# Designs tried in a protein design chat: VH-VL binders against MAM domain-containing protein 2 (MAMDC2). Part 23

Target 1, 162 residues: MAM domain-containing protein 2 (MAMDC2), of Homo sapiens (Human) (q7z304r168to329)
Amino acid sequence: IECDFEENHLCGFVNRWNPNVNWFVGGGSIRNVHSILPQDHTFKSELGHYMYVDSVYVKHFQEVAQLISPLTTAPMAGCLSFYYQIQQGNDNVFSLYTRDVAGLYEEIWKADRPGNAAWNLAEVEFSAPYPMEVIFEVAFNGPKGGYVALDDISFSPVHCQN
Key: E = the ipSAE of ESMFold2; O = the ipSAE of OpenDDE; V2 = 0.75 times the mean of E and O plus 0.25 times the DockQ between their complexes.

## First folded at step 13 (VH-VL; framework fv_trastuzumab)

Design p1 (from n6 with heavy chain E102D S103R; at its last look DockQ between E and O 0.23; V2 from the best seeds 0.00; counts 0 for: pae E 10.2 > 2)
Fold by OpenDDE, look of step 13:
Structure p1 (fold): chain C 162 residues (1-162), chain A 122 residues (1-122), chain B 107 residues (1-107)
Amino acid sequence: as target 1 above (162 residues)
Amino acid sequence: EVQLVESGGGLVQPGGSLRLSCAASGFTFSDYYIDWVRQAPGKGLEWVAWIYSSEGYTRYADSVKGRFTISADTSKNTAYLQMNSLRAEDTAVYYCARDYYDRSGWEYFDYWGQGTLVTVSS
Amino acid sequence: DIQMTQSPSSLSASVGDRVTITCRASQDISSYLNWYQQKPGKAPKLLIYAASSLQSGVPSRFSGSRSGTDFTLTISSLQPEDFATYYCQQSYDEPYTFGQGTKVEIK
């Protein structure tokens, strides 16, 4: 479940494609001159990679963007951490869900608003006693563009400090 | 040719109501934000509200929230500003503007109407 | 709200003069800054968008630049039709806010 998104396999994370909003790989050789995107958190350079959702080309919002992890393979409990950045001035909701094989869908974290333009650290108490996936979900409440970026997911088998 | 034409301005007493219209032509109305921007006599510009008619999204300045309602009729390529509970400080020329949000993410008012004067006075 | 501080409030200039108008944002707004020209009794007209992009049909004597939160509109050689009031406007976040305006008058 840990991932810095620097490898092509993206640690098995997959974007659920929809016609409106999708997760893409940012940074590296991917130049998006039409979007104001951050540098990756891992290397703090243009060579690093992260995941992002950008609605700059979207006019209709019927579905949310979902980045889905592989199923966990062993029981785990602790603190799930990740860095995220939300462009200011846009109506977007960034949330983290869990979903088990039975389809139980549960929100376990939601980004605070208004936030800031810097990389933010999220620490989420996470428990997966049986196989489940985590889903990073971005919903936009308007047609105006903006990005949500995600990087450096990590897990510690201890409770979150705060 | 892109055109925006405001109408509906006039004299109204405090607490009264007025509805402004913005008739658009020369472009695909539903692909753009339409904004209202007002200018008090001899003063600067103040953004009032926008609508994205394709989805029905709206946003308002705090100064008009709860009193003004922006709407649109896509079949008529017309945006509206329903103004209720009008106050003296609402006196202004009201402009509608095409709010272009381009593919690069930049946003600007590239076309404006001629404006319509709203005077709130007892 | 994002405040746009525009200066000067007014200036007197002659035809052919180089004119500079400045606008400072209260926070980082990237390049979400537009410049408009307004003549008496008329609606504003877009001159520059995205801090430095010249709107189609606008004379090349107009230019915009950015340095951090400071933005500058420059008229390289003032023409008779350029006497007007100019406004900066941030489109970074609602509410969209304008500078106080700069009236360019004939000396």
Scores: ipSAE 0.186, ipTM 0.758, lowest interface PAE 3.0, mean pLDDT 92
Fold by ESMFold2, look of step 13:
Structure p1 (fold): chain C 162 residues (1-162), chain A 122 residues (1-122), chain B 107 residues (1-107)
Amino acid sequence: as target 1 above (162 residues)
Amino acid sequence: EVQLVESGGGLVQPGGSLRLSCAASGFTFSDYYIDWVRQAPGKGLEWVAWIYSSEGYTRYADSVKGRFTISADTSKNTAYLQMNSLRAEDTAVYYCARDYYDRSGWEYFDYWGQGTLVTVSS
Amino acid sequence: DIQMTQSPSSLSASVGDRVTITCRASQDISSYLNWYQQKPGKAPKLLIYAASSLQSGVPSRFSGSRSGTDFTLTISSLQPEDFATYYCQQSYDEPYTFGQGTKVEIK
């Protein structure tokens, strides 16, 4: 479930489609004329790639964008790590869930403060003893929710340092 | 050139109603929020409400919730403030302002109308 | 609600003086702070956004800065046309709140 989002590949991650908000590849030559997106974490330049979701097209309160991993194929336990940026606003919530094959969601992490200009590291204790999906979710409460960017998802079989 | 022109101010009794208009020109109305900001005589500025004109999303200051309604007519590039159950403390010059809000979260009122005076008095 | 405490309430200065106006937020608001100038009988005019970014058409003698929750507006060389009241305004969270204002008078 590791991905640096380079070479135009999403590493098997897919959007749960939403008519107004979805995760997109950012950086490189991809631009939105109405927004300014950060440099990617891997190369720290506007030419690198990352995934992002932006509230500029939100049409309704409580709109949710989900980026969903492939189903895990073997038991796993350890530390799921990723880098993220979020912009100011009490109008977005960035969370990480797991979903089992029966469709039961469980929140395993939530960003607990407004973002800033720097990439932040998240380290999340992760256990998938049976097939599960990992879901990166942003909930927006209107078009003033800013953006969330995500890069460099990795997994280590060693407990997080926190 | 960007212009915002308020109208509809006047004298009204406590408990009365008044409707303000904000006619906008010189910019794409649906790309911006329109805010009302008021200023009591000799006092500072107080944010009242905003609307995202193309979709009708609205937000209000607590002091006016339930009494004021902001709306817009995108075909006329005009925002409105319906003020009901008016009180003496609502006496102010009411400005409409263009609310510039970008993806990075920077938000500011870059253009303002000249204001319209609302006086609530017996 | 985020309270914005502005100081001083008023000041007098001579042409050419360096003038500073301070605005303190009641909580961390990052750099989501704007400065406006208002002359008597006129609408406010945006000077500074994002704590330090100068609005187009605003003279370069105006500048803004941030230190934690303290923000400053600086006029490096006061001019006669700078007679006005200045307001800070946070754009971090609703309700968007303004400072009480600082009246600048030219001696």
Scores: ipSAE 0.007, ipTM 0.537, lowest interface PAE 10.2, mean pLDDT 80
ESMFold2 (binder alone), look of step 13: mean pLDDT 93; pTM 0.944

Design p2 (from p1 with light chain Y96W; at its last look DockQ between E and O 0.10; V2 from the best seeds 0.00; counts 0 for: pae E 11.4 > 2, placed apart)
Fold by ESMFold2, look of step 13:
Structure p2 (fold): chain C 162 residues (1-162), chain A 122 residues (1-122), chain B 107 residues (1-107)
Amino acid sequence: as target 1 above (162 residues)
Amino acid sequence: EVQLVESGGGLVQPGGSLRLSCAASGFTFSDYYIDWVRQAPGKGLEWVAWIYSSEGYTRYADSVKGRFTISADTSKNTAYLQMNSLRAEDTAVYYCARDYYDRSGWEYFDYWGQGTLVTVSS
Amino acid sequence: DIQMTQSPSSLSASVGDRVTITCRASQDISSYLNWYQQKPGKAPKLLIYAASSLQSGVPSRFSGSRSGTDFTLTISSLQPEDFATYYCQQSYDEPWTFGQGTKVEIK
């Protein structure tokens, strides 16, 4: 993961297309008529950008949205960090996986019940000794499963300190 | 002032059809779900269906699925419930309600219409 | 489907009495429970959302609480306008389900 997530649209991440639920860019001056997402956290004065997925368009049980990183280009080990926000009390599952070139998935993080409606920091030990994808996944159980917002994905070669 | 007004109820034979209307005012119609909730005479409340009018997304209770169709005309701020293949057990007062979904996750029916009576009898 | 069971089904009370109504969910629903009041011939009216949050314009004599899957609506001092049927409703999962109702009658 060499992309600076603050600089680029999607930063090389790709949304796995799903006819009902997909990750989008939110914040800044981007208009979103179907839902009102939270204001950006304190990290940018110019309204900041983030990725989000909203369940309002889910039509089937267990709809899944995936945001997939580029394959890593060099061995990496350290702390993958990001800010996220989940509507409290909603039935969604927000998880982080790695997938190797053989297609093997490994869950490396799953969101817990957040105690507030603000942005939460996640710090996840991340090791990619060979090319891997990082996958942010949200599973919804119906159109009233709320939203998940994701911002400020970064990596540090230093182990997580939590 | 938020207001919901139902119309279109009446007497109908079993197997017949009726179309109910829910005229809304005082709020941005496309920002809310509209639900139909019914109450049989002397009985409690039963959720029937909802619609999210900006996308036309709908859900139905199992008891009415395949027989009832909910729709909306956002230009008229009106939701409709098309009721086909009516049965005696569909006899009820039908309410429309605004389904308020708080972005913090709370959901409730904060405004209700006066209701319209549907009677299904032979 | 999540079943909501109210207790009692009816009660008789006098003006000034303290009234409690209990609603039990068939599974954990967190605090996704609402209370409605319905007077004869009228539509339901929202009283409480999120188990304990009082809707705007509702008198403070109404309150709600949660203990696990048991929810309680309390009217601290019953007034003449409070004689009605009360319904709980879960907003946790589809289908949205209501309790059977509790009728509060004049002694």
Scores: ipSAE 0.007, ipTM 0.529, lowest interface PAE 11.4, mean pLDDT 80
Fold by OpenDDE, look of step 13:
Structure p2 (fold): chain C 162 residues (1-162), chain A 122 residues (1-122), chain B 107 residues (1-107)
Amino acid sequence: as target 1 above (162 residues)
Amino acid sequence: EVQLVESGGGLVQPGGSLRLSCAASGFTFSDYYIDWVRQAPGKGLEWVAWIYSSEGYTRYADSVKGRFTISADTSKNTAYLQMNSLRAEDTAVYYCARDYYDRSGWEYFDYWGQGTLVTVSS
Amino acid sequence: DIQMTQSPSSLSASVGDRVTITCRASQDISSYLNWYQQKPGKAPKLLIYAASSLQSGVPSRFSGSRSGTDFTLTISSLQPEDFATYYCQQSYDEPWTFGQGTKVEIK
């Protein structure tokens, strides 16, 4: 479940295809002249990579982009942390969900608003006693959704400090 | 040629109501945000509200929330500002402006109307 | 709300002068900063967007720059038609906010 998105396999994370909004790999040699995106958090350089959603072309409300992790393979409990950045002044909701094989879908974290322009650290108490996936979800509540960026997912088998 | 023309301004007593109109032409109205920006006499500019008419989405400044309503009629390429419970501090020239949100993410008011004066006084 | 502190409030200049107007944001707003010109009895007119992009039709004597949270509008050689009030505006976060304005007057 840990991932810095620096390898092409993206640690098994998969974007659920949507006609309008999707998670993409940012950074590296890819220059998106139509997006104002940050440098990656891992290396703080143009060569680093992260995941991002940019909804500059979205015109419909409640479009949702989902980045889905592989299923966990062993029981785990502790603190799931990740860095994220949300463009301010835009109508989006960034949340983290869990989903088990039975389809139980539960929100375990939601980004506070307003945020700041820098990379933010999220620490989420996470428990997966049986196989489940985590889903990073960006919902756009208006046409000015902006971008959401995600990087450096890590897990510690201890409770979150904050 | 892009044009925005405000109308409906006038003198009104405190607590009264007034409805402003912004007639747009020269562009696809529903593809753009339309904003109202006001300017008190001799003062600076204050953003009031915007609407994205194709979806009916709106935003308001805190100073006018609950009192003002922005709306649009796409068939007429016209935006409206219904102003209720007017206060003396609402006295201003009210401009409508085309709020362009380009594909790079930049946002700016690239076209403005001539403005319409609203005076709230007893 | 994001505060835009604009300076000076007014300045006197002559035709041909180099004029500089500054706007400071209360926080990082990236390059989400626009400049407008307003003449008496008229609506504002867009000059610069995205801190340094010149709007189509605006003379090249106008330019914008950014240094952190400090933004500068420069008129390289003031012309008679440039005497007006200028405003900066941030479009980084709602509510959109403007600077107090800078009135450029004839010396």
Scores: ipSAE 0.188, ipTM 0.765, lowest interface PAE 3.0, mean pLDDT 92
ESMFold2 (binder alone), look of step 13: mean pLDDT 93; pTM 0.950

Design p3 (from p1 with light chain S30Y; at its last look DockQ between E and O 0.22; V2 from the best seeds 0.00; counts 0 for: pae E 7.4 > 2, placed apart)
Fold by OpenDDE, look of step 13:
Structure p3 (fold): chain C 162 residues (1-162), chain A 122 residues (1-122), chain B 107 residues (1-107)
Amino acid sequence: as target 1 above (162 residues)
Amino acid sequence: EVQLVESGGGLVQPGGSLRLSCAASGFTFSDYYIDWVRQAPGKGLEWVAWIYSSEGYTRYADSVKGRFTISADTSKNTAYLQMNSLRAEDTAVYYCARDYYDRSGWEYFDYWGQGTLVTVSS
Amino acid sequence: DIQMTQSPSSLSASVGDRVTITCRASQDIYSYLNWYQQKPGKAPKLLIYAASSLQSGVPSRFSGSRSGTDFTLTISSLQPEDFATYYCQQSYDEPYTFGQGTKVEIK
């Protein structure tokens, strides 16, 4: 479940394809003419990579972009951490869900609003006693361009310190 | 030919209500945002609200929230602005405009109606 | 809200003159900036979108440029039909806001 998104396999994370809004690999000298995308958190350079959603093509509101992890393979409980950026001024919702094989879908975290343009650290209590996916969801509620970025997911088998 | 035609303006007392209409033609109505923009006499332009009729999604300026309601009838290619609790400061020419959100992500008002005058006065 | 500071409020010019109008955004709006022309008793007309893209049917004497949060509308050679009021407008965030307007009058 840990991932810095620097490898081509993206640690098995998969974007659920949507005609309008999707997760993409950012960084690696990718340029966006509509927004100023961040430098990746891992290397703090233009050469590093992260995941991002760009709202520039969103026309159907309440549609969500989903980045889905592989199923966990062993029981785990502790603190799930990740870094994220939300472009200021955008009406978006960034959330983290779990989903088990039975389809139980549960929100375990939502980004605070208003956001900022810096990398933010999220620490979320996470428990997966049986196989589960984690799902990063981004929804946009406006027509304007903007981004949500995600990087450096990590897990510690201790409670979050926040 | 793209056309927008406003109607429904007139004189109304403070606290009164009025409903404006914007009849659209020459394009697929449901594919576009429709906005209302107003202009007080001798003043500049103020955005009021928009609607995305295919989904009924709406946004409002704070100055009109709770008092104005934007809506649309896609079968008639018409947008509406229901204005309640009208105030003197609502006096303006009200324009409807096609709010084009192009495939490059840019947004602009590429077509405007001729406007309809709303006067709120005792 | 994003403030658009437009200058000058008015200017006098002659046919053939080069005219420049400026608009400054209170924050970074990238290129989400449009320019409109309005004549008395008429609705605004789109001239430029995305800071520098000329709307179809608009004469090439109109142009737009961006430098950071500063935007400029230029009329290279003013024509008789160009005497009007011009407005900038940001489309980056709601509420969409307009500049105060610039009235271009005949000298």
Scores: ipSAE 0.279, ipTM 0.775, lowest interface PAE 2.9, mean pLDDT 92
Fold by ESMFold2, look of step 13:
Structure p3 (fold): chain C 162 residues (1-162), chain A 122 residues (1-122), chain B 107 residues (1-107)
Amino acid sequence: as target 1 above (162 residues)
Amino acid sequence: EVQLVESGGGLVQPGGSLRLSCAASGFTFSDYYIDWVRQAPGKGLEWVAWIYSSEGYTRYADSVKGRFTISADTSKNTAYLQMNSLRAEDTAVYYCARDYYDRSGWEYFDYWGQGTLVTVSS
Amino acid sequence: DIQMTQSPSSLSASVGDRVTITCRASQDIYSYLNWYQQKPGKAPKLLIYAASSLQSGVPSRFSGSRSGTDFTLTISSLQPEDFATYYCQQSYDEPYTFGQGTKVEIK
C-alpha cells in the first residue's frame, strides 16, 4: 500500500483505464512540454517520479481518474499518509475512498481548498478490518481543474499524529 | 475588435433586485470565461463571479453567493448578472471582463467593458 | 482569501522618471499575478500577466518581475499617459483578489 513511485513502478497500484483521463507517471526524464508539472516530492528534483492527472488531457468534464491499490492483505488500522499537489483550480475534487470486496465505497478523505502548487501532506485515519482497496480519485467537473500529483504513500499502525 | 458593453445599472432600494447585461462581440463567446468585477466608489476592485458559457459552469465570491446568479445566452453572446437581495455594500461600478485561461494556469482579464453603476440606497 | 498589499499607496513623479511599484502576496502565488492600469472613469487595462509577460500593445517601458511573494511593476521612463492608478491581481486561487492600488500622480 506504500509507494514512492520511483524506478517506474506502481507498487501494485493500477490506473483504471479511461479514454480521456488517467493517472500517469510524471517526473524523471518524462516531461510534457505543454504543461507545468511539479518536481517530485521524494527527491525534490526533475529526476524523481510521481503520479499525476492533468486537465490538459481531459476532453469531457465530469470525468474521473482512479488509482487503485491492491487489496489489503491483513487487518490493519492506523494512519495512511501521502503527499499531494493540486495546481490552482476550483473544478477538481481529489478524494480517497475505500472499497471492500462486496463493492461498498466509502469516502475517507477529501482535499480542502484552496489548491496550491506546493506538496501537501495528508494524514488519514485508515481502518481495513477485512480486505479492501484504497482508491485515489480525481473528479474533473469543470475546466479550471489543472493537475493533481501524488507521491510518497505510506502507512503507520499508529493513529495519525496529534 | 473585442468589445464588452454593460447595461442595466441604476438606483435600487435595499432588498431590491437588478439584472445586469454584458453584450460581447469580436470573439468566440463560448471559448472564454466572462467575469463580473466591481469597484465601490473610491475603492479597489473586487471579483464577483464568472461563467464558462460553453458548459454553463459558474463560480461566485462568498460575499454574493446565494444572492447573485450569473448566466449566459450564447445565442445573443450576452452574459447576465441577476442581483437579488441587494444591500448598501453592493453599491459599485460593475464591469464585465473577458477571462482568458490558457490551461498552463495563466489567467487574466484581457478586455473589460466600460462599467455600469449600481447604487443601493434608501 | 489571498491578500495583496501594494506599496506605495501613491507617489508623485515627473515625466521621464523611473517608477517602481511593489505588490506582496500573503502566501505563495508563484507567478500567477497580473498588473492593470486604470485611469479615472475608465475600466482597468491589462499591462502584464504571469508576473512578467507584457500584454500585446503595451509599451516596452512597462516591465514586471517576481522575487518570492514580492512582485514589482517598473515604468522605465514615465510618459504623460502613464499617470494613473495601478493594481496588482492574483489569479492563483478564488476569490481573485486585487491590491488596493497605487496612484501615480504628476509632480
Scores: ipSAE 0.014, ipTM 0.594, lowest interface PAE 7.4, mean pLDDT 81
ESMFold2 (binder alone), look of step 13: mean pLDDT 93; pTM 0.940

Design p4 (at its last look DockQ between E and O 0.36; V2 from the best seeds 0.00; counts 0 for: pae E 6.0 > 2)
Fold by ESMFold2, look of step 13:
Structure p4 (fold): chain C 162 residues (1-162), chain A 121 residues (1-121), chain B 107 residues (1-107)
Amino acid sequence: as target 1 above (162 residues)
Amino acid sequence: EVQLVESGGGLVQPGGSLRLSCAASGFTFSDYYIDWVRQAPGKGLEWVAWIYSSEGYTRYADSVKGRFTISADTSKNTAYLQMNSLRAEDTAVYYCARDYYESGWEYFDYWGQGTLVTVSS
Amino acid sequence: DIQMTQSPSSLSASVGDRVTITCRASQDISSYLNWYQQKPGKAPKLLIYAASSLQSGVPSRFSGSRSGTDFTLTISSLQPEDFATYYCQQSYDEPYTFGQGTKVEIK
């Protein structure tokens, strides 16, 4: 369930396709008109790859983009960490869910909107006593929802620090 | 050539109403946001509202919520600002501007000539 | 609301002078900062977007930079047509807010 998205590798994560809003690969030298992220100091200098979702492509803002991990294969507990970047807009929500094989769907984290445009570290206590998926979810409820970017997903069997 | 032309300004008494028009040409109207930005005489610029006509979404500055309504007629490539319950502090030149938005970047790249609204006596 | 504090309110300069105008945001806005020029009786004109990107057709004597929440507009060699009022504007979050302007006058 760990991924740095380098070399265009998704590490078994899949985008839950829908006709409205989806996660895409960004960064590096590969760009097209509708997938380019806003240029700022951090994005100019970054050569790495990440996943992102951008409201510029969204036609209907009641749908969500979901990036879904492989099912866990063994019981695990510890700290799930990742870096994210969001543009501050009232029109997006970035959340993390778990879903088990019985369909139990539970929110385990939601972005707090700290007003910071830099990459932010999230550390989430994560427990998978049975097979489950981890789902990164972005919802937009307006046309100026900005973007959400995600990188460097990792897991440690050690309790989260903060 | 991108062009925006405002009309409908004038003198109005406090509590009155006016409707401004912004006629757009030279671009696909439904692909862009249209904003109203105002400038009181001798003062700076204040964002008022925007509309995204392809979906009908609108947003307003707090100073005008409940009094102003932005709308659009895509068949006429025209945005409107209905201004009700006008106050003296609404006196300004009202500009419409094309709001360029792509991948989170946003700026007003084309502006109309402005139309003066005077609210007095 | 994000406050944009622009300074100076006015300045006097001669043709050929280097002119620097500053704008400070009340919070981090990344590089979501635009600069506009406005001549008397005219609409604003976009000069710079994304803090430092020059709009097409704008002379290269105009430049922008960012240091944290402080932004600068620089005119390297002032020309007669550059006497105008300059505004910064943040596009990070609604309501989009402008600085109060800097009037550049003939010395």
Scores: ipSAE 0.060, ipTM 0.647, lowest interface PAE 6.0, mean pLDDT 82
Fold by OpenDDE, look of step 13:
Structure p4 (fold): chain C 162 residues (1-162), chain A 121 residues (1-121), chain B 107 residues (1-107)
Amino acid sequence: as target 1 above (162 residues)
Amino acid sequence: EVQLVESGGGLVQPGGSLRLSCAASGFTFSDYYIDWVRQAPGKGLEWVAWIYSSEGYTRYADSVKGRFTISADTSKNTAYLQMNSLRAEDTAVYYCARDYYESGWEYFDYWGQGTLVTVSS
Amino acid sequence: DIQMTQSPSSLSASVGDRVTITCRASQDISSYLNWYQQKPGKAPKLLIYAASSLQSGVPSRFSGSRSGTDFTLTISSLQPEDFATYYCQQSYDEPYTFGQGTKVEIK
């Protein structure tokens, strides 16, 4: 479940295809000339990679972008951490869900508002006693949703400090 | 040719109401945000509100929330600003502007000529 | 709200002069900064968007630059038609806010 998104396999994370809004790989000197996206958190350079959602192609606000992890393969419990950045002032909701094989869908984290232009550290208590997916979701509540970026997911088998 | 034409300005007493219109032409109205920006006499510019007419989504400056309502009629390519409970400090030239956002950048690339609203007893 | 501090409030210059106007944002707004020109009795006109992109039809003597939260509008060689008031505007977050304006007057 840990991932810095620097490898082509993206640690098995998969974007759920949506006609209008999707997770993409950012960085690596691949930039939209009309989009200001952050540098990756791992290397703090244009050569590093991260995942991002951009609302530029969103047409319907009820649509969400989902980045889905592989199923966990062993019981685990502890602190799931990741870095994220939300374009300030934009109408989006960034959340983290778990989903098990039975389809149980649970929100375990939501980004605070208002956001800032820096990389933020999220620490989330995470428990997966049986196989389940982690799903990063971005929903847009208005036409100016901006971007959400995600990088450097890590897990520690101890409780979060804060 | 892109054009925006404001109308409806005039003299009104404090507590009164006025409705401004912004007639747009030369572009697909529903694809753009339309904003109102005002300028008090001899002063700078103040953003008032915007509307995304294709979805009916709106935003307001705190200074006008609860008093002003922005709306649009896509069939007429016209945006409106209903101003209620007007105050002396609302006195200004009111501009409507086309608000471009498609590239992720946002700017007002076309403006109307403005319409003067004077709130005075 | 994001404050845009623009300077100077006014300046006098001659035709042919290099003119520089500065705008500082109270926080990081990336490059979401636009410059407008306004002449008396007229609506503002877009000059620069995204900090440094020249709007179509605007003379190349106008340019914009960014350094952190500091933004600069430069007129390389002032022309008679450039005497006007200039405003910076951030489009990073609502409410969109403008600088106080800079009046460029003839010396």
Scores: ipSAE 0.328, ipTM 0.791, lowest interface PAE 2.4, mean pLDDT 92
ESMFold2 (binder alone), look of step 13: mean pLDDT 92; pTM 0.936

